# VH-VL binders against Putative hydroxypyruvate isomerase (Gip), part 25

Target 1, 264 residues: Putative hydroxypyruvate isomerase (Gip), of Drosophila melanogaster (Fruit fly) (p36951)
Amino acid sequence: MALKFAANLNFLFTERATSIAERIRLAHQNGFRAVEIPYPEGETSDVVSAVKETGVVVSLVNLAFDKSDDQLRFGSTSVPGSEKLFRSQLDATIDFARQVNCGKIHLTAGLFKGGQESDYTKTYTANLKIAADSLRASKMIGVIEPINKYAVPGYYMNSYSKAAGILADVAADNIQLLADLYHLQHLHGNVSKTLEEYKALIGHFQIAQVPHRHEPDVSGELDYGFVFKALQEFGYDGWIGCEYKPKTTTVEGLGWVSKLGYTL
Below, E stands for the ipSAE of ESMFold2; O stands for the ipSAE of OpenDDE; V2 stands for 0.75 times the mean of E and O plus 0.25 times the DockQ between their complexes.

## First folded at step 11 (VH-VL; framework fv_remtolumab_arm2)

Design J2 (from J1 with heavy chain F103Y; at its last look DockQ between E and O 0.56; V2 from the best seeds 0.00; counts 0 for: pae E 2.2 > 2)
Fold by ESMFold2, look of step 11:
Structure J2 (fold): chain C 264 residues (1-264), chain A 126 residues (1-126), chain B 107 residues (1-107)
Amino acid sequence: as target 1 above (264 residues)
Amino acid sequence: EVQLVQSGAEVKKPGSSVKVSCKASGYTFSDYAISWVRQAPGQGLEWMGWIIPYFGNADYAQKFQGRVTITADESTTTAYMELSGLTSDDTAVYYCAREANEYWSGYYDTHDFDYWGQGTTVTVSS
Amino acid sequence: EIVLTQSPDFQSVTPKEKVTITCRASQSIGSRLHWYQQKPDQPPKLLIKYASQSFSGVPSRFSGSGSGTDFTLTINGLEAEDAGTYYCHQSYSLPYTFGPGTKVDIK
């Protein structure tokens, strides 16, 4: 299967535009047929219009989050005491995702800021069970992402084995793993074996080169020529998120697509 | 604490150039955009351009294209704005301001100007 | 380029009264409108970000509302220290633009 690439708009086109709607238009103008976006609180109508205007696919939406709270600004899903907030954020995100025909929501975990980790795990598991029901009613999948400490210090979901254990306890087939290869290399390594080990759980992929988080074709730890072939053998038929820091500009850095044998 | 400290007042002749500095402290300099805004006497605020120090390239309002150069020096955490071909219409107070969006954290924010420099008065007179 | 207009351009108000300032954008800008206060010979200071969110340390008498093209800054119970000029600013697209300002004086 040919691989399909989406522009992550927290990262790409950031040197040219500030609003998500404007970044959607730039992504479309530069050949992308899909994007990944945060929940665009306060600008949902503009984003819906940009999606309809361009016809881009919205492959992933990040859960709405509290921009003003230090612990919650990277998500609420694991944070004890935030259960009512999480439910409200999930409902808002599902409503938006339906308007743009997005079937995947990243259930961002939030930060561990003290207290007992077991309380976070209980909250996370309970909230994911609730999310599974709501998402299924809307024909959507939730994904959870192990994130390395260099990118987000203190992020609760920081290990593949922890994620797998929690998914087993949640026991819902529409709550799945987001495998970001940048984070995977930092947290686990052994990429081909890790993909095989977690194959049944993985529902979304993102890419960047390691260690500097640039384009796949810059010098680094991962041979993306090999890795992309492994993803094709994996049989994933969704979009792969391009979540990397452009080394120069977004557009100047897109040469890797054709060099590695793909198209946008 | 986030702080932006600008260079002192300048008196310039028509046709010359001015270079204003903006020393930043209290945050990761390369991860936040710096904008330059000017205000002529008795007038409103006018955006001139910005730089995201990580990229090193700047973008400018059309009015200033070809006359303004905005740069950043990461080793000194200092942004600069240079305006050439000065006329009396360029007499103004020049401000630098930081934008509320930390690039590369995965965090999408509002891009308001949360912290401002104290301003640098540039007077162009013959 | 997105044009912002403000009204009124000048307002003289007795203490403890309500002040209302409007900002209108030439196109939809979502909630990406911010309000600044500028006192004479000082840099602008952020009051309200993202249409309605108070910046840290801003007194509760300041509030913002609106979305799309029409926005309002409200000072509910004006104090003497609030005299100054108020600007709106959009961060929706480059180039950034400001409204022309609203001067508020104390009677």
Scores: ipSAE 0.774, ipTM 0.890, lowest interface PAE 1.3, mean pLDDT 93
Fold by OpenDDE, look of step 11:
Structure J2 (fold): chain C 264 residues (1-264), chain A 126 residues (1-126), chain B 107 residues (1-107)
Amino acid sequence: as target 1 above (264 residues)
Amino acid sequence: EVQLVQSGAEVKKPGSSVKVSCKASGYTFSDYAISWVRQAPGQGLEWMGWIIPYFGNADYAQKFQGRVTITADESTTTAYMELSGLTSDDTAVYYCAREANEYWSGYYDTHDFDYWGQGTTVTVSS
Amino acid sequence: EIVLTQSPDFQSVTPKEKVTITCRASQSIGSRLHWYQQKPDQPPKLLIKYASQSFSGVPSRFSGSGSGTDFTLTINGLEAEDAGTYYCHQSYSLPYTFGPGTKVDIK
């Protein structure tokens, strides 16, 4: 089974283009067949046009978020008191995702800024249940992602066990786990066994080298030659998000694909 | 407090080169792009190019390609703009400006110029 | 490159009056339009980012609106200190470009 890679446009081509639409075009020009994108606030029409123009698949869209709020910039889904905002963001994201035929949305959790964690858990679980229903109606999947504290200090969803517990409580088959191997390694390592343990929950993969979050072939803690084979054995047939910071430029770094024996 | 402090005024002859510095402080230098913008006397603003110190990559407006070089020194948190082949048309105030992007997290994309240097006057005359 | 135009070029306004400045882009730029104020012998200062978000410390009398190709900066109740030149700026694509500026004088 051939692995498929998508360009995460929060990270890739940021040195060459500022708009999401332009990054989509750059990704396409460089051989990517799929992209992951943030919710393109104010740029939805332009992104739709770029997607149609290039024919790239939008494999993942992040939930709309509030850039002006320090707590909400990483999501509102878990933040107590932000339920109304979450619903509006969810609706907006679903509407956009439909326009670009994207069937997967990253339901960003937000930051824990104090109080009782149980309140965040309660809010997150409730909102994810709401999301599950809305997404199902649109034939979409939601994913939640454990993120390490070094990348996003204070991020609420910061544990695979926590994620598993929440997913169990949500009890919806269209809410799944996003396994970013960069975060996984930072959080607790033991990548192969962790993937096996949570295999039934995982609905999406993303990659970056550890600890500096560069290309897979850069020296680091993970042997991606081995890891990619493991993913093939895993049987994952979806798009793998390339969510790494290019060490130099995006284009120069893309040599990792062929170097490791794969194609875009 | 974020600050951008530029080098002093320059008087140059035609055909010469000028190198302007921009010392940044009050934030993580590597995580934000620096743009250079110039303004001729009585005229508007013109973007020249930018650099992302973290990656070390620079990009330039086509008008200045081959004649401008933008660099960044992370050790001194200083950005530089060098312009060669100067003519009287290059007489202007040159500004460095920070772009409001956090390239570290990958989640922020604004690219507004939230902080500016005080400007460096470059006069090109025979 | 994306060309930005502004209207009007110049405006002389009585204090406390409403000022409206328009910026138009040659193509859609979403919300990636920013407004700056520049006073003589000073660098530009950010007023509005992303079409409608006020920068920190900017008085509430300043507001921005618009998306796509048409944008507006509004000053509700011009103060004497608001005299200067206002520029729009697009960050949608490289090269970055600015509008030609709108000079606002106080009568």
Scores: ipSAE 0.823, ipTM 0.907, lowest interface PAE 0.6, mean pLDDT 95
ESMFold2 (binder alone), look of step 11: mean pLDDT 91; pTM 0.931
ESMFold2, look of step 12: ipSAE 0.720; ipTM 0.870
ESMFold2 (binder alone), look of step 12: mean pLDDT 91; pTM 0.935
OpenDDE, look of step 12: ipSAE 0.820; ipTM 0.909
ESMFold2, look of step 19: ipSAE 0.604; ipTM 0.825
ESMFold2 (binder alone), look of step 19: mean pLDDT 91; pTM 0.936
OpenDDE, look of step 19: ipSAE 0.761; ipTM 0.886

Design J3 (from J1 with heavy chain S105P; at its last look DockQ between E and O 0.69; V2 from the best seeds 0.00; counts 0 for: pae E 4.0 > 2)
Fold by OpenDDE, look of step 11:
Structure J3 (fold): chain C 264 residues (1-264), chain A 126 residues (1-126), chain B 107 residues (1-107)
Amino acid sequence: as target 1 above (264 residues)
Amino acid sequence: EVQLVQSGAEVKKPGSSVKVSCKASGYTFSDYAISWVRQAPGQGLEWMGWIIPYFGNADYAQKFQGRVTITADESTTTAYMELSGLTSDDTAVYYCAREANEFWPGYYDTHDFDYWGQGTTVTVSS
Amino acid sequence: EIVLTQSPDFQSVTPKEKVTITCRASQSIGSRLHWYQQKPDQPPKLLIKYASQSFSGVPSRFSGSGSGTDFTLTINGLEAEDAGTYYCHQSYSLPYTFGPGTKVDIK
């Protein structure tokens, strides 16, 4: 089974392109067949046009967010008192995702800024249930992602076991786990066994080297030659998000694909 | 309060290099791009390049490719611009400027320069 | 690169008069056009972002309009303190480029 890679445009092609639409075109020009994007506030039409023009698949869209709020910039889904905002963001994201035929939305959790964690859990679970229903109606999947504290201090969803518990409570087959191997390694390592343990929950993969979050072939803690083979054995047939910081430029770094024996 | 404070004036000989610093404060340094813009005496503004500290990679205007290096030190929240092979044509005031939008996790919509350093005068003369 | 032009190059204006500065782009840049004011021995200051949005603290007499290739900065009732050079700037694509500037003097 051939692995498929998508360019995460929060990270890739940021050197020369100032818009998501431009980055989509750059990704396409460099051989990517799929992209992951943020919710393109204020530029939804341009992105739709770029997607149509290039024919790239939008494999993942992040939930709309409020960048003006320190707690909400990483999502509102778990933040008590932000239920109304979450719903509006969800609706907006679904509407956009539909326009670009994206069937997967990253339901960002937000930051824990104090209080009782149980309140965040309650809010997150409730909102994810709402999301499940809305997404199902649109034939979409939602994913939640454990993120390590070094990348995003205070991020509420910071544990695979926590994620598993929440997913169990949500009890919706269209709410799944996003396994970013960069975060997975930082959180508890043991990548192969962890993937096996949570295999039934995982609905999306993203990659970056550890600890500096560069290309897979850069020296680091993970042997991606081995890891990619593991993913093939895993049987994942979706798009793998390339969410790494180019060590130099995106284009120069893309040599890892062929070097490791794969194609875009 | 967002502030960009640049290093002092420089007088350089032709063929030498200059390195200008830009100390940023009052915001999350890593999340905002820093651009360098220069202005020759009595002339307009010229964009030289930028860096996103979070990513650590820089890009440059073609005119300066191979001659300019922009770096960022997150530990000191300082951006640097080094220009080599100086000639009299490089005599100018050099500005660092912050672009208005943070890069992560937000959408990159606004790239106006909302805050500027005070400028660094670089004089190249024999 | 995207080339920006401005008109006029220079304008001498009586206080309280209306000032109009035009910026033209060599290609469509949507609304990704920004205006700056620069006074002697000072860095540029942001006035208008994205063609028509006033930056914080900018007096209401400053306004911007336009989209695509043609943009206008308007000063309704020029004040003495408004003397300086005004630059347009595009952030549509790299390299970023600026207009040549319009110098506004007070009569």
Scores: ipSAE 0.161, ipTM 0.694, lowest interface PAE 2.7, mean pLDDT 93
Fold by ESMFold2, look of step 11:
Structure J3 (fold): chain C 264 residues (1-264), chain A 126 residues (1-126), chain B 107 residues (1-107)
Amino acid sequence: as target 1 above (264 residues)
Amino acid sequence: EVQLVQSGAEVKKPGSSVKVSCKASGYTFSDYAISWVRQAPGQGLEWMGWIIPYFGNADYAQKFQGRVTITADESTTTAYMELSGLTSDDTAVYYCAREANEFWPGYYDTHDFDYWGQGTTVTVSS
Amino acid sequence: EIVLTQSPDFQSVTPKEKVTITCRASQSIGSRLHWYQQKPDQPPKLLIKYASQSFSGVPSRFSGSGSGTDFTLTINGLEAEDAGTYYCHQSYSLPYTFGPGTKVDIK
């Protein structure tokens, strides 16, 4: 089973374009059949048009977010008092995802900025249960991502153990883990064993090399030749998000695909 | 309080280079792009290029491609613009400006220039 | 490359009166148009972002409108301190471009 790669447009083609719509066109021009995108606040119509004209698959959309509040700019899902906002953001994101035929939404957790962590966990669990119902009605899944403290200090969802415990409490088969191998290596390591341990929960993958978050084939902690073989044995049939910092330009850095034995 | 403080005025000979610094403070340096904009005497504003410090990549307006290099040093929170092969047409005030754009968690922004440096006058004369 | 034009090039206006400045883009740029004020020997200052959103601390007499290709900056009740040059700027695509400027003098 060949692996399928999507361009994460928060990271790729950023040196060439400011709009998500333009990055979609650049990804298509450079051989990508799929993309991952943020909720494109303020340009939803342009993005829908770019997806239609290029035919790219939108494999993941990040939840809409509140850029006017530093705690909420990293998501609302865990933040006490955000329940009405979360519902509005979820509804807007589902509506957009339908327009581009995207079946996966990243339910970004938000920052812990004080108060009781138990209040955050209560809010997070309750909002994930609500999201599970809304997403199921639309035949979509939600994913949650453990993110390491070096990338986003204070991010609420910061461990695989915490994620697994919360998913057990939510008890919904359409709320799953996003395993970003860059974050996984920082948070846990032991990639093969960790993938086996969490296999039943994982619904999405993203890749970057550790520690500098560059292309999979640069020198670093992870042997992506081995890791990609492990993902094939995992039986993952979805898109793998290329969420890495181009070491030079996006296009100049795409040689890893062919070098490691794959095609876009 | 966001501040951008630029290096002082320079007088240069044709054919030489100039390197202008832009020291940023009051925000997370790597999270925001820095653009460079120049203004010749009595003229309008001209975008030269930008750098996204998080990625370390720069891009340039075609007019300056090959002559300009924009870099960033996160350890000193300082951006630099170097322009080579100077002619009298390069006499201008050079500004750095912070862009209202944040990359995570998939945050897309307007890319307006919300804060500007004080400007650096570069005079190229024989 | 997206070309911006501005009209008029120059206005001389009596205090307390209305100033209207237009900016036209060579293609649709949505709402990714911003307005700056520049006084002599000073850097530009952001007034209006995203076509119509006031930047922090900007007096309420400044407003912006428009989308697509046609945009307007309005100063409703000109003050003496408002004399200067006004520029529009598009951030829709690289390279970023500016309008040629509109100089506003007090009559």
Scores: ipSAE 0.374, ipTM 0.726, lowest interface PAE 4.0, mean pLDDT 91
ESMFold2 (binder alone), look of step 11: mean pLDDT 91; pTM 0.929

Design J4 (from G2 with heavy chain S105T; at its last read DockQ between E and O 0.80; V2 from the best seeds 0.79)
Fold by ESMFold2, look of step 12:
Structure J4 (fold): chain C 264 residues (1-264), chain A 126 residues (1-126), chain B 107 residues (1-107)
Amino acid sequence: as target 1 above (264 residues)
Amino acid sequence: EVQLVQSGAEVKKPGSSVKVSCKASGYTFSDYAISWVRQAPGQGLEWMGWIIPYFGTADYAQKFQGRVTITADESTTTAYMELSGLTSDDTAVYYCAREANEFWTGYYDTHDFDYWGQGTTVTVSS
Amino acid sequence: EIVLTQSPDFQSVTPKEKVTITCRASQSIGSRLHWYQQKPDQPPKLLIKYASQSFSGVPSRFSGSGSGTDFTLTINGLEAEDAGTYYCHQSYSLPYTFGPGTKVDIK
């Protein structure tokens, strides 16, 4: 079936707007029916209003985070000693996601900054089991994302095989894999075979061209004409996050949608 | 070690132009917006415009539209503000400031002005 | 554009006393309000970002609060070096705007 694209507002419209609410309005004005957003710390009311005004779908919300701590700025889920913080962040994020009718939360892992990796894995697995219960109570899904070291040095969740092992241990059908094709190419490659290998686990997709993380149609390692057909054959009917760095401006770079045979 | 170092004071005639430079160091220049803010003697702060060096895009306060041009040169990590059609009302200290943002992260950008240049005094007199 | 107002315009304050400065926005700006201190012949210095977050190296006597349209900067236990002019700034939408400033003198 036809693919559906969401604007990731950590990346798109950043050259024209500073607040998340304004980026939502710009995404709507430029044809996007859906967005992906971070937990909008300090702006929740404004973002709820912008979603109501525009009618956009919020397809994904990132877990609330602690920008003031170097280890926690990319999430708390794996970080030993942050279990109480993680639960409060999860509760706040679920509460916000409910207000905007968002059913998916990215449970950002955080950074490995020393100590035993096994302690991180124990914390991560335990926190994901807690998250599974809380998210199920709210009819929501959690996703985890393997992220390559060139994008986020030291990110704990950095391997598809690690993710699969942890998901098996968590054993919850509402904790799933986020396959960002930019990271997937860096971490694994062989996109078609990798998607087939992890098919049963994948619950969300994001896209950008490799290696410079620009629009899908710029010169690079991935043929998105082929990749999009593969995603259609995959049977994915959710939103695909456009998480790329505009090469010029967001709007000037949207030509790839029609060029590759799709619509927003 | 983030530093913004501006060009020296200038005395200009009415009707002329001024171009102020802002040399940045200690961070990745292209990833942070730079704003220009001026302050007339005894007055408050007035935002003039910004540039994001990565995009090369600038935006300006309406009061300055058509008179101000803000540019950036990545190779020298320098931002510039040029103001034309000067009058005595343009006598002010001109500041550049870096915006606290970390484009393309998993968290929100605050866009406060965390580091400021030392200021450049522009005096418009005959 | 978003208008910021500040109150009071001027305050003369005895050391060790509490100083309260308010900033009001013409529309909701979430938490995207920042506070700066400026001393004569110096650039502004960031004190509080995002309504309530202390900037690195700022003394703990400075704090910020508020969201939406109403914001407050508090100096709890004024010191002599705190004399100067204080500005609020919104980063919610372009064009950015500043409040008109509040001058604080030591009595």
Scores: ipSAE 0.726, ipTM 0.871, lowest interface PAE 1.5, mean pLDDT 93
Fold by OpenDDE, last read:
Structure J4 (fold): chain C 264 residues (1-264), chain A 126 residues (1-126), chain B 107 residues (1-107)
Amino acid sequence: as target 1 above (264 residues)
Amino acid sequence: EVQLVQSGAEVKKPGSSVKVSCKASGYTFSDYAISWVRQAPGQGLEWMGWIIPYFGTADYAQKFQGRVTITADESTTTAYMELSGLTSDDTAVYYCAREANEFWTGYYDTHDFDYWGQGTTVTVSS
Amino acid sequence: EIVLTQSPDFQSVTPKEKVTITCRASQSIGSRLHWYQQKPDQPPKLLIKYASQSFSGVPSRFSGSGSGTDFTLTINGLEAEDAGTYYCHQSYSLPYTFGPGTKVDIK
């Protein structure tokens, strides 16, 4: 099974383009057939046009977020008192996702700012249930992602076991786990066995080297030659998000693809 | 508190070069782009180029390609703009500005210039 | 490059009056349009980011609106201290570009 790679446009091509639409075009020019993007607030029409123009697949869209709020910019899904906002963001994201034929939404959790974590868990679970229903109606899936503290300090969803528990409570097959191997290594290590343990829950993969989050062929803790073979054996046929920091430039770094024996 | 402090005024002869510094403080220097913008007397604002300190990679407006060099020193959290082949047309106030973009997060990338240096006056005269 | 135009070039306004400045882009830039205020012998100061978001410390009388190609900066009740030149700026694509500026004087 051939692996498929998508450019995460929060991380790639940021040194050459600022708008999401321009980054889509750059990704396309450099051979990517798919992209992961944030919700393009105020730029939805431009992104739709760029997607149509290039023909790239939008493999993942992040939930709309409030850029003006220090807590909510990382997501509202788990934040008590932000249920109404979450619903609005969900609706907006689903609407946009339809326009670009994206079937997968990252339901960002947000930051834990103190209080009772159980309240965040309650809110997150309830909102994910709502999301499950809405996404199902649109034939979409939602994914939740454990994120390590080095990347996002205070992020509520910071544990695979926590994620598994929440997914069990949500009890919806269209809410799944996003396994970013960079975060997984930081949070748990033991990558092969962890992937096996959570295999039934995983619905999306993203990659970056550890600990510095560069390209897969950069020296680090993970042997991506082995990992990619493992993913092939895993049977994952979706797009793998390239969510890494280019060590030099995005374009120069793309040599890892051929070096490791793959193609975009 | 975010601050950008630039070097002092310069008086240069035509054909010479000028190097302006911009000392940044109050934030993670490597994670935010810095742009250089100049303003000729009585004129508007003109973007010259930017640098991402983490990579040391710069991009320039076409007008200045081959004549401007933007660099950054992470150890001193200082950005530099060097302009060569100066003419009277280069007489201006030169500003450094931080772009509102926290790289590698994806949650803050509006790229507005939220903080500015005080400006450096460069006068080119015979 | 994306060309920004502004209207008007200049206006003299009585205090407490409403001021409206328009910025137009040669192509769609989504919401990646920002507004700055510059007073003589000072660097520009950010007022509005991303078309409509007020920067920290900016008085509530300043507001921004628009998307795509047409944007507006509004000052609801001009104060004497608001005299200066206002610039729009696009960060949609490189190279970054500015509008030519709108000078606002106080009558």
Scores: ipSAE 0.896, ipTM 0.937, lowest interface PAE 0.5, mean pLDDT 96
ESMFold2, look of step 11: ipSAE 0.709; ipTM 0.863
ESMFold2 (binder alone), look of step 11: mean pLDDT 91; pTM 0.933
OpenDDE, look of step 11: ipSAE 0.860; ipTM 0.923
ESMFold2 (binder alone), look of step 12: mean pLDDT 90; pTM 0.928
OpenDDE, look of step 12: ipSAE 0.760; ipTM 0.891
ESMFold2, fold request of step 20: ipSAE 0.705, 0.529, 0.681; ipTM 0.864, 0.789, 0.852
ESMFold2 (binder alone), fold request of step 20: mean pLDDT 91, 93, 92; pTM 0.932, 0.945, 0.941
OpenDDE, fold request of step 20: ipSAE 0.812, 0.845, 0.821; ipTM 0.904, 0.916, 0.908
ESMFold2, last read: ipSAE 0.663, 0.645, 0.684; ipTM 0.847, 0.838, 0.857
ESMFold2 (binder alone), last read: mean pLDDT 93, 91, 92; pTM 0.944, 0.932, 0.942
OpenDDE, last read: ipSAE 0.827, 0.733; ipTM 0.909, 0.881

